Miniprotein binders against q9h3h3. Designs and how they scored, part 280

Target 1, 235 residues: q9h3h3
Amino acid sequence: EDGFTAEHLAAEAMAADMDPWLVFDARTTPATELDAWLAKYPPSQVTRYGDPGSPNSEPVGWIAVYGQGYSPNSGDVQGLQAAWEALQTSGRPITPGTLRQLAITHHVLSGKWLMHLAPGFKLDHAWAGIARAVVEGQLQVAKVSPRAKEGGRQVICVYTDDFTDRLGVLEADSAIRAAGIKCLLTYKPDVYTYLGIYRANRWHLCPTLYESRFQLGGSARGSRVLDRANNVELT
Key: E = the ipSAE of ESMFold2; O = the ipSAE of OpenDDE; V2 = 0.75 times the mean of E and O plus 0.25 times the DockQ between their complexes.

## First folded at step 22 (miniprotein)

Design xK1 (at its last look DockQ between E and O 0.87; V2 from the best seeds 0.83)
Fold by ESMFold2, look of step 22:
Order: C-alpha cells, then structure tokens, then sequence
Structure xK1 (fold): chain B 235 residues (1-235), chain A 85 residues (1-85)
C-alpha cells in the first residue's frame, strides 16, 4: 500500500481501545446466546461512531469475544515504556532480541494473529467462525474492528498469551484454520504495539514475527507458517 | 521546487509539535482525555504527510525530526489508553 496508511490505522486502533466495546463474554453468558448476538452485531454493520441505520447508536471501538478461560493480563505497560525510554538514551542497539527481553521483563507477552477482510458476508462469516472457536474453547479471545465510514478493510485479531511460546502460537493458527479461515494471517506481538514500532520505523525492525498461508498438506489440510526473522518454515 | 517542499515540511512539523504540546497539556490537566486523543490523531496525520514529503526529498534531518515527534505522540497515546481504558 502507499504512504503511511498502515501506521495511521495502527494509531486509530490504539485510540479505539478507549471507546466502548461490544463484548460476548463466555465466562458470564451462556454459549446458546452466541448466535443471536452475532446476528445482532455483524462486524460489517456495526459502525465506529454509530451511523444511522447501524445496530449501535453510540461509538464502538471493538467487537470482542472472551472465552471461558480468558484471564486478562495487561502486563507492566508503564514499566515497559519507561525501560524503552531508558534503552533509547543508553546507546545500546535496539534489536528483536532487545524487544523480546523487554517484553519478558515487563510481562507484556501477548500477541495476535491478524487477518484483514473487506466488509461484507466473508468478513461476517469469518468472524462468526472465530467467535464460535473462542466460545468452544479452541481460542482464548478475539476482536474485530467495526465498519469505518469510508468502508475500508476491517481486521480480526486473535490473541495468544505468549508470543515467545511458538507452540502456542502455532496451535492458535491451527484453530483459526479449523474454523474455516483460508486468508493470509500475520502475527504481531503487543510489545511492538505499545512501543509504537510500525512496519515503517526508525530502527528498521519487522513487527511481524510469523506469516501463515493456508495450504493443503498431504492427507490433512494445514498451513505454512513462516518465521519472518529467520526466513524458515515452522510447519 | 525542493525549497517549497522543505518549507511545507517545516510548517507541518511546527503545527504537529504545537498540537502535540496542547495534547500533552490536556493529558497533564486530566480534564479532557477525548480532546487529547483527538489532538494526537491530528498530530499523526500531519506527521505522516511530513514523513512522506521528507522521504521524497531524501532529507534525513527532517525525517529524524518527524519520527521523534511520532514516537512522542505514540507514547502519549498509550499513556492515555492506560489511564482511561
């Protein structure tokens, strides 16, 4: 894409965290109510600021589903930012290893598989599949952006609790594929998000750790997952 | 001309920094976090344009100044999110 569109979308996504969320919380809501909730709030129709004709009259930052085992863990974001500032003034090199250590030290270990889809039936169908996987316990938590006024692509984020746990990240990819998702997935740790490290950044870092592409593998369908740092297939 | 583009970048950076300082003041006051967020989004739009133009010129000084403001704005946006989430 051209210019800094992706970077601005990241800023808008962070800003959206501060607005109300529409949440289906499996910890407090019976699973039998999920289908009605999905029908009421399809992501292609829920609008960011409550446009006329949408199911929401107030701003919505995100639409989310929390699984029964979901336990929120924000980590030490304040300490992370302070350590980041100190690191930048220390003259020490800023590398993927440095970011990994900061994330471990401050317990900011979450990350997410991302998929980008145009508004419409395919987005709503993909979200419904992900939401069911979360409620059924194959995934822990997911969110999807609401529809923008200009109608650009929307994003589904499927979270994992530890980006350094490659097996857990691969298990989440497998669960996403089992939900019928065939599009490209990219995996980004939250540490990069909190530190403002975009695709375009002054350190030439790559905030995408993994890419997943759907491919048929012999007798079973699977995905090819590429480690972007080492340019090596994990599957 | 290259000089006209340079002047445009300087104007964008000056306006972005002014708005960022206003956002920082609103954050410290704690009185209007939504206004602080609005100012930050305007700051980012100005800075993306400044970066685009500075890349076109190949001007490293202006690129560095723009990126420093982006980081400053982003750190504040995260602090807002953490305080008012």
Amino acid sequence: as target 1 above (235 residues)
Amino acid sequence: SPEEIREEIEELLEKAEEKLEEAEKKFKEGTDPRKARELLMEVFLLLWEALRLAEKLGNEELLDRAWELVQRAWMLLVRLRELYK
Scores: ipSAE 0.802, ipTM 0.926, lowest interface PAE 0.7, mean pLDDT 90
Fold by OpenDDE base, look of step 22:
Structure xK1 (fold): chain B 235 residues (1-235), chain A 85 residues (1-85)
Amino acid sequence: as target 1 above (235 residues)
Amino acid sequence: SPEEIREEIEELLEKAEEKLEEAEKKFKEGTDPRKARELLMEVFLLLWEALRLAEKLGNEELLDRAWELVQRAWMLLVRLRELYK
């Protein structure tokens, strides 16, 4: 990705949160309706701005599935921002440890596994697998970006409640793999997103905490999970 | 020339700051969050170009100014987003 394309796409993704979402909420909708909903709104066909011939006539920010145990809690994002501004003004070193502490202090602990897929059958199939895993209670919440006009890759985000809970992060990876997903996964805390920390950030912070690669030929449908901060394999 | 590139960066930063101030005003007024978002997306595009050019020049001052505006714009975008949760 040339220049700041990734950062701009991240800004667009965050801005898309302000547009209407297509949501399947398992708390209020019977699981038996999931297949019909998936067929009605395949991510590869849902368009960001409601293009002619798409399943949606209006702009869609995200397509999402909420599990039975889903409870939205973003923590104290305002307090986090104020603390972040104060930290920058202080001239103190900004480290991954600093960000972790800020996240803990303000209870901004959510994180997500990310996968990028080209529009098409593989994306829709992957999304269907993830959506089922969410509705079945193996995952809490997931979202997928709609198709852009340029036909770029779409992103599936699978959330966990606490990026500091390594076991919870690994369990989500296992559930994603059990859903048949074999592509590269990267895990990013939401605190990095909220503070505008991407690959090209001025502090040289890596926003990816974990990387998961599917292993071919192991007895277990296992992934190799790498802790990027410590450069240690966890699995 | 390096001087022309510097001038272009300054123009980009000025335009970005003006648009950012307008977005902040709209946010405070609370009347049109979507317009504030649109302005912010324009601000980011200007700032990415400013950063690219500043990196090309190796001008740390201009890099810092651009990044400061990026952070300010980003914080506003996050605040806008929180209104829709």
Scores: ipSAE 0.838, ipTM 0.942, lowest interface PAE 0.5, mean pLDDT 92
ESMFold2 (binder alone), look of step 22: mean pLDDT 87; pTM 0.860

Design xK2 (at its last look DockQ between E and O 0.89; V2 from the best seeds 0.78)
Fold by OpenDDE base, look of step 22:
Structure xK2 (fold): chain B 235 residues (1-235), chain A 85 residues (1-85)
Amino acid sequence: as target 1 above (235 residues)
Amino acid sequence: SPEEIREEIEELLEKAEEKLEEAEKKFKEGVDPRKARELLMEVFLLLWEALRLAEKLGNEELLDRAWQLVQRAWMLLVRLRELYR
């Protein structure tokens, strides 16, 4: 990606959180309705702005599935922002450790596995697998971006409650792999998103904590997970 | 010329800051958050171009100013988003 395209797409993705979501909530909707909902709103056909002929006539920010155990908790985002501004003003070094501590202090601990897929059958199939895993309780919550007018890749986000819980992060990877997903996965804490830390950030921080690559015939998990911060394989 | 590029960056930063201030004002006044969002998206586009040009010049001062505005705009976007949670 040239220049700051990734950062702009990230800003657009955050801005999209303000638009209506298409949600399947397993807490209130029977699991038996999932297949009909997936058929009605395939992510490759749902358009960001409700283009003519799309399943949606109005703008859609995200398509999401909430599991039975899903409880939204973003932590103290305002406190996090204030602390972040103070840190920048102090001129103190900003490190991954600093961000981890800020996240812990303000209870902003959510993170997500990310996969990028071109619009089409593979995306819709991947999303269906993830949605089933969420409804079945193997995952807590996931969302997928709608199709952009310009096309491009769509992103599926699979969340975990705590990016500092390595086991929980690895369990989510295993569940994603069990759902039949074989593409590259990257794990990013939400604290990096909230603080605007992306690839081209001025602090040269890597927002990706983990990378998962599918492995044929390998570990019981079917993937190799790399700790990017320490450059260590965890599986 | 480097001087022309510098001037272009300054113009971009000025325009970005003005739009950002307008977005902040709208937010503070309780105007529809989506209007502030629209302004912020424009702010980001201006700032990305400013950053690109500042990198091309190797001008650390202009880079720092642009990044400060990016952070300020980003924080506002996050705050706007939290209204919908």
Scores: ipSAE 0.851, ipTM 0.944, lowest interface PAE 0.5, mean pLDDT 93
Fold by ESMFold2, look of step 22:
Structure xK2 (fold): chain B 235 residues (1-235), chain A 85 residues (1-85)
Amino acid sequence: as target 1 above (235 residues)
Amino acid sequence: SPEEIREEIEELLEKAEEKLEEAEKKFKEGVDPRKARELLMEVFLLLWEALRLAEKLGNEELLDRAWQLVQRAWMLLVRLRELYR
């Protein structure tokens, strides 16, 4: 509708981090309990603010599944922000290479595959597949937004530990496809998120590093992955 | 009409900066992070409208002022999220 829709959604998503989360933690909960939990909290019916008739009476910021490991390591976010400020006052150009070096220096290496789905069975089915992949160890950590009052698209985030590890990012793409997901996936390093670099940004940077498109008769991974910065197909 | 639009943008930016300063104060106090979050969401709404109008005018100075405030607000929102974790 306007030029700042992505930025508006991003701010709301960041704000949602501060509300309660519904978490299935595989480190403390047997895998046999997952299906009951998924049935109790389908993302198409869990509401952001606890609407009447929803399974939750209190606000929910995110629904998440943690694998046997910890949540993704955010790294030195405060140091990253300080270095970012210094870089801008230095007069040096800001390029994708400088963002990559800041991320490496401050150990802010996590990133995520994103998928956007309308509320309904397809969303709930996709989430269930992702959640099972996390509990089974093919993926590490994932979260999904609850239903907004206006019923807009919801997002599933599937995290990876290191956006500079291209093989690891592509392996996560493959695991997502193996869970039956066919929609467009986009990959964003967390460094862009923490520095507020979205589509409408002052530096004309492209915050999406990779795009993945399902390809029925395609590569061994069942998808076609494009490097957005270099406009190069990886698969 | 361009002068009226310029005045509207300047009012939006001033209001956004006032709310941002209040949010920064609430963050420093550490007592009411939900109020700081509320203020920041209001700041973003004001700034996105200011940016929309400034783009329409092609006013480079107002665009720069608005983007600086957006960055400042975003950095605080990230810090709130990290602390509340």
Scores: ipSAE 0.633, ipTM 0.835, lowest interface PAE 1.4, mean pLDDT 87
ESMFold2 (binder alone), look of step 22: mean pLDDT 86; pTM 0.857

Design xK3 (at its last look DockQ between E and O 0.85; V2 from the best seeds 0.83)
Fold by ESMFold2, look of step 22:
Structure xK3 (fold): chain B 235 residues (1-235), chain A 85 residues (1-85)
Amino acid sequence: as target 1 above (235 residues)
Amino acid sequence: SPEEIREEIEELLEKAEEKLEEAEKKFKEGVDPRKARELLMEVFMLLWEALRLAEKLGNEELLDRAYELVQRAWMLLVRLRELYK
C-alpha cells in the first residue's frame, strides 16, 4: 500500500531544486552570523510554500549551507543523459561499472550522505551541527528540505565532490559523526539521481553505495560502514 | 477482476502519456516551465499507481510500459531543473 512513496519524494526533491533556496554562504558571510541564521530558519519551521506563521513568506525549495572551500560543479549532465539514452537502446549490458564509467566520463562525480528525520528539535539540532561543520570547513556543502507535510520526514543531504574517492566519502562520514549525528546514513552518487535510478529499477542496480551506522563500542572511528556495491564492511 | 485492473492500468498510462506529451511540448517551446513541472508531478502520481497495479497483476508488459514513461518523465524533469534552476 505504501508503494512508491519514496520514489515520489525523490521526484518532489528534484522539483524543489527549481524553487528559491535559503542559503548561508560562508564564502561571503561571516561565520559569526551562522547561529542567528540557524535560529531564524529552523528546518522544522521553514515551510515549502510559505504557510501562515512560518518564518518564510515565499516558497522555499531547500535550506543550504555552502562552505568556504566549496566550488560547485555539476558536470556534463546533458551529455550524461544522452549517453544513458543511447545505452538503453543499444542492447549493451547496464551494470554498476557502466554507471561509474558514465559518471567519470561526464564528470558527474558528486554524491551525498543522506539522513531522514522527523520534524522537530532532533532535526533542527542535527541540521545545526551539520551547518557548523560546513562553515568550520570539515564539510563542503549541505542542504535540508523544508517542512512540507504533517509528520513527514525531512532529509539532510551532505555532499562530497567525488564518490569514487572512497577516502573522501569516509572522511565526510567521520565529520558527520563528529557533529553528533547517530542515525543511519546512506550514500548515493548524484549520477543515480540524475538518471532516475531508484531502489526499484529495471536493472537491479543498488543506488546506495554505502551505509553508515553509529557504533558507540565498535571501531575506533565510531562508525560501521558497509560497502553495498561489493558487500564488504569497510570498518 | 484481473480484466478490470488491466483496463485501469491502461487508462492510467494513457492519461500519463497525454500529460507527459503536454509537458514535453511546453519544454520544447520554452514556455511556462512551472506548468511543465506541475504536469510532470501529475504524471508521476499516475505512473506510481499504474506500477502498483501492474505489480499486483504481475503483468510484465504493463510494468515495462510504465517504467519507460517514468524514465521519460524523469529525464524531462532533470532537463527542466538544469535549464531553469
Scores: ipSAE 0.809, ipTM 0.923, lowest interface PAE 0.7, mean pLDDT 90
Fold by OpenDDE base, look of step 22:
Structure xK3 (fold): chain B 235 residues (1-235), chain A 85 residues (1-85)
Amino acid sequence: as target 1 above (235 residues)
Amino acid sequence: SPEEIREEIEELLEKAEEKLEEAEKKFKEGVDPRKARELLMEVFMLLWEALRLAEKLGNEELLDRAYELVQRAWMLLVRLRELYK
C-alpha cells in the first residue's frame, strides 16, 4: 500500500466519525437482540454512503457495539492539540516519550487494536465474534468500518481505555483471540491519531505500539505480542 | 523535469492552502461542519500528491511546507470531529 494511501484512509476514517453510526448499545438493548442486529447490519453489506440495495439507505460512518461498562471519555483533546502546537513551535525534540507524556497530561489515553479484513463472510464472522465479546463484557467497545464503494479492506477497531496499561492491552488481545480472530493485529493509541502522527510523518514516529500475531501450536489460542517501541516480545 | 515538478508542487500547495483557509473560515462562521470536512478531504488529496512529488525531488523545504499544511488541516478535522462527541 502506498504510504499516503494509508494516511488518506486514516483521514477518511476520522471524517467518518462525523456521519451517523449504526450502534448496538448493550447498556440499553438486551443481549438477546444482538444476533438479529448482526443479521440486519452485516458490515460487508453496510455501505459507506447508503448505496442502493444496502441495509442502510443513508451514509454510515461506523458500525459499533458498546459494552455494559462502556463510558466514553476522550480526555482533553483541545488541550492536547494546543500543547502539541506549542511543542512544535518550541523546536523541542518530539519522541514517543513526549507523546506519552502529552497523552497522560491531557488524559487522552484510549487506544485500539486494529485488524484489516476483506469484505465477506470472514469479516462478518470476525465482527460477530467481537460484538459478542463486547456484549458479554470481555471487551468494552468496538467498531467496524462500512464497505467502501471501491471495496478494499474494512477495519475492525477494538478499544482499550489506557494504552499505557500494558496488562489491559494484552487482556484485550487475549479476548480478541478467544473470539476466534487469527489475523494480524496492530495497536495504536488515539493520541497519535489526534495529533496526525501516521506512518509517513515528518518525525519518523511509529504510531503502532504493539503487534499481535496468532501462534499456531502454542497454549490455547495464544498470540505473540511484540512491543514495537522496544522491539521486545511480551508473550 | 525537476523544475516542472517543483512548479506542480507549488501549485498543489497553493490550492491546498486556499481550500484550507476556506474550510477554516466555514468552521469559524459556524457553517455545517460536513462542508468543512469535504474541503479538508480535498486538501488532504492535494497535500498527499505534493508530499509524494516533494519526496521524489528530495526537496526538504517543500516537504516541510506540505507537512505544515497537513498538520493544520488535521487539527481542524479533529476539531470538527469533536463537535459530534
Scores: ipSAE 0.833, ipTM 0.933, lowest interface PAE 0.5, mean pLDDT 93
ESMFold2 (binder alone), look of step 22: mean pLDDT 86; pTM 0.852

Design xK4 (at its last look DockQ between E and O 0.87; V2 from the best seeds 0.81)
Fold by OpenDDE base, look of step 22:
Structure xK4 (fold): chain B 235 residues (1-235), chain A 85 residues (1-85)
Amino acid sequence: as target 1 above (235 residues)
Amino acid sequence: SPEEIREEIEELLEKAEEKLEEAEKKFKEGVDPKKARELLMKVFMLLWEALRLAEKLGNEELLDRAWELVQRAWQLLVRLREKYK
């Protein structure tokens, strides 16, 4: 990606949170309806702005599936922002440790595994696998971006409650792999998203904490997970 | 020329700041958050170009100014999002 394309796409993705979502909520909808819902709203066909001929006539920010155990809790985002502004004004060094501490202090602990896929059958198939895993209780919540006009890659986000819980992060990776996903996965805390820390950030911070690569014939988990901060393999 | 690039960056930053201030005003006034969002997307586009040019020029001052505006715009976007959901 040239220049600040990734950062702009991230801004657009966050802005898309403000548009209507297509949601399957397993807490209120029978699991037996999932297949019909997936067939009605395949991510490769749902368009960001409700293009003619798409399943949606109105703009859609995200397509999401909520599991039975899903409880939305973003923590104290306002407090986080205030602390972040104060930190920047202080001139103190900003490190991954600083961000971790801010996240803990303000209870902004959610994170997500990310996968990027081109629109098409592979994306829709991957999404269906993830959606089933969420409805079956192996994952808590996931979302996928709708198709953009330019036909760029779509992103599937699979959330975990606590990016500091390494075991929980690894369990989510295993569940994703068990759903048949074989592509590269990257894990990013939401605190980095809220603070605008992406690849080209002025502090040169890496927003990716973990990277998962599928491994044929490998460990019981079927993936190799790298701790990017420490450059250590966890599996 | 470097001087022309500098001037272009300054113009981009000025325009970005004006739009950002407008977005902030709209937010405070309780105007439809989608209008503020639309302005912010334009602000980001201006700032990305400013950053690109500033990097090309190697001007740290202009880089810092651009990044400061990016952060300010980003935090407004987060606030808009939090208010909406």
Scores: ipSAE 0.808, ipTM 0.928, lowest interface PAE 0.6, mean pLDDT 92
Fold by ESMFold2, look of step 22:
Structure xK4 (fold): chain B 235 residues (1-235), chain A 85 residues (1-85)
Amino acid sequence: as target 1 above (235 residues)
Amino acid sequence: SPEEIREEIEELLEKAEEKLEEAEKKFKEGVDPKKARELLMKVFMLLWEALRLAEKLGNEELLDRAWELVQRAWQLLVRLREKYK
């Protein structure tokens, strides 16, 4: 289970970006239509490849909600890849600081809070809460994986636009908790995703920048957020 | 035996590189992105197995070869996604 399961799932997730998405876009769709859309496409029932009995007849890569302020900006991914290739052949050390500078230089600053939940009511309930927070403007954009035939955990990704902006990342954590989410959250910058740096990587880098654990009676934001690099509580 | 395991790893790496080169060609030609994606998923499956065996054997040269191919395959997957998403 500790082999390359995470890396396999990461490759499948990247591949899923190339299939059709089911999107509720608050920029073009009235907020009053969200509840009907959520009822039509619960992530526990939307299937990756359109199985019989599914609400979808076609393959679905992701289910997503775009907030009214959502402005897509992946940054200079092609330049990032070129610089990464050059860096690997240069003999320079590859460190968290190197990755941070590469992300800043190429404007690949987005990152995401992740939660993994089994298919079922808890997943659908969590997704509905996140989707409402996005449409109401507390979050900018989120997506959830559809159900695979073999079952297993599904993932909700809640994006932030700048992983170097700690306050913005913490505000997103607070909004997630306000939506009633109590499970473990982990935060991963997109630069690690684009460069293929997951748990099993040749540089022994930690791709999880922050962890958030919900605490009854904890900090004012209702969670304990740990900076994984420095083992320091931020909240 | 250790020698049989080493030969198996080398076969996996050769097959993975052949499929990766085919996927790279399809990407360069701008054709059949679904097939290129399918090839890449097969490449990763071969490489995960090669890495598992190379770790068990403790062979750093084969581990390095496998990881170089993983990076090459991953970067192609990102290019595919960026072009055809």
Scores: ipSAE 0.763, ipTM 0.893, lowest interface PAE 0.9, mean pLDDT 90
ESMFold2 (binder alone), look of step 22: mean pLDDT 88; pTM 0.877

Design yK1 (at its last look DockQ between E and O 0.89; V2 from the best seeds 0.00; counts 0 for: SAP 70.192 > 70)
Fold by OpenDDE base, look of step 22:
Structure yK1 (fold): chain B 235 residues (1-235), chain A 85 residues (1-85)
Amino acid sequence: as target 1 above (235 residues)
Amino acid sequence: SEYMIRWKIMMLLRFADLLLERAEELKKEGSDPEEAKELLKFVQYLLWMAIELAEKLGNEDLLKRAQELIDRAQKLLEKLRELES
């Protein structure tokens, strides 16, 4: 993906974040209602801008499921951004380690596993599996993009609280795999998004920390996870 | 926070500017006018969001910048429509 594509996707994601969300909150809604909610708002049919005939008449940015243990905490994003500006002005070298330390210092530690799927039954089925895993407490929070352009892929995001907690990141991968997901997964910390660091950035920072590939007959996790920064397999 | 709103506006304006430049390039290259038009619609959407946030802040400078980008997008859209006729 070229730099323009990355920026376009980032713009779409930002716009989606600002539009209304369709949310199933397991903290306030009984788990028994999940199936009806999934049937009412299948991601392949929910449209980004509320097209005629869609389940939604108004724009929808994301479809999301919140688990019982979900607590929205983005940390000190303002402090992070200020520190990042100061760092750029200082002329000091900027490395992945620098960003990790900034994230830790300001408690901006959230990250997400990403999967891209074509619209249709497979997407809806994958989403249903993830949603159940969230409601059952195996995952904390997930979201899926609505249908936008014809033929465009939709993205499912599964969040973890701390991208520096390798075990937690791996546990989320295992839960995703247990939900029946077999596609490629990439893990991205949110700190890169908050700092406007995308693919092909001037600092040559890679926003993707981990890559998970499904493996048949492999370990109990059913996947191989690669640390992209160190080019080392973690599983 | 006011800071976060400002940050969002600035990012929206940045994205709008970049995508507008891309739409201009697509036009120059003789690409499908529909692709450029779709991109421009999205640019307008981003700018609409930026305006709404800027109004909440009462920031006239940001409003002015957003309006300049809207005008640029509209002019490009008009040129694209003329090419299809």
Scores: ipSAE 0.673, ipTM 0.897, lowest interface PAE 0.6, mean pLDDT 91
Fold by ESMFold2, look of step 22:
Structure yK1 (fold): chain B 235 residues (1-235), chain A 85 residues (1-85)
Amino acid sequence: as target 1 above (235 residues)
Amino acid sequence: SEYMIRWKIMMLLRFADLLLERAEELKKEGSDPEEAKELLKFVQYLLWMAIELAEKLGNEDLLKRAQELIDRAQKLLEKLRELES
């Protein structure tokens, strides 16, 4: 709700990105090993900074699962950032449509569905379902934050490779729901992070592009997905 | 890429500066020093990451900026310890 709070959370995410990760990589590890790995590293027990009594003695930034088809591609971030600076000095209006076009032009198209859960069995169960969906090929890549020192809410991120591909984003939503996830999901394109644009930014841009609510409104698809930028129901 | 490493350093410095300014505000307001101290520990965490990356690049300007911020953070921590009963 506060600009400082949004940038503080962004700083924590960046520090986590740079610390060691615990990774199950389906491209090099047999799927039959997944359940043992999940039992060894439940996200409610893995600690951010290596607290005594946890499975890890050193900091862990993220716990992640890479699917068989995972192919990381950040796009032309340098060109994106240069064009963003030029746009700001041009006097042209800065809108969600302008950011979309910059992201397309520079191929910075990845984004993620986010869910926030309290630490405990519910979080661990949700993560296990998502991890299995990744290894089985319904999703490409996901990560979950470890337990913070105060035990605040943790986040599961499920990535998609193109936020402009509505069908692909909706297919990921469906795969998440098929894994038994019923909580609120929000979708955020990665372009906002590369431009340093967080909630409560000076342009009043909203980094959340889509919201997904389980079975609200009686949809036959089991999800009600709202496009926040255009105020349009997609399902 | 070297560009992406430089961008990470610049973002770490931006976040550290913002959080350090917040810790300075908390001290001036007479707030509970534990909140400011926790913030400063995290500022130092960010700055050590920035220092490590700047050394890897051999970028002396960014390294100097990170070192100046870590010095400010340490001085503020020392002042907060003096305010404890």
Scores: ipSAE 0.772, ipTM 0.919, lowest interface PAE 0.6, mean pLDDT 89
ESMFold2 (binder alone), look of step 22: mean pLDDT 85; pTM 0.825

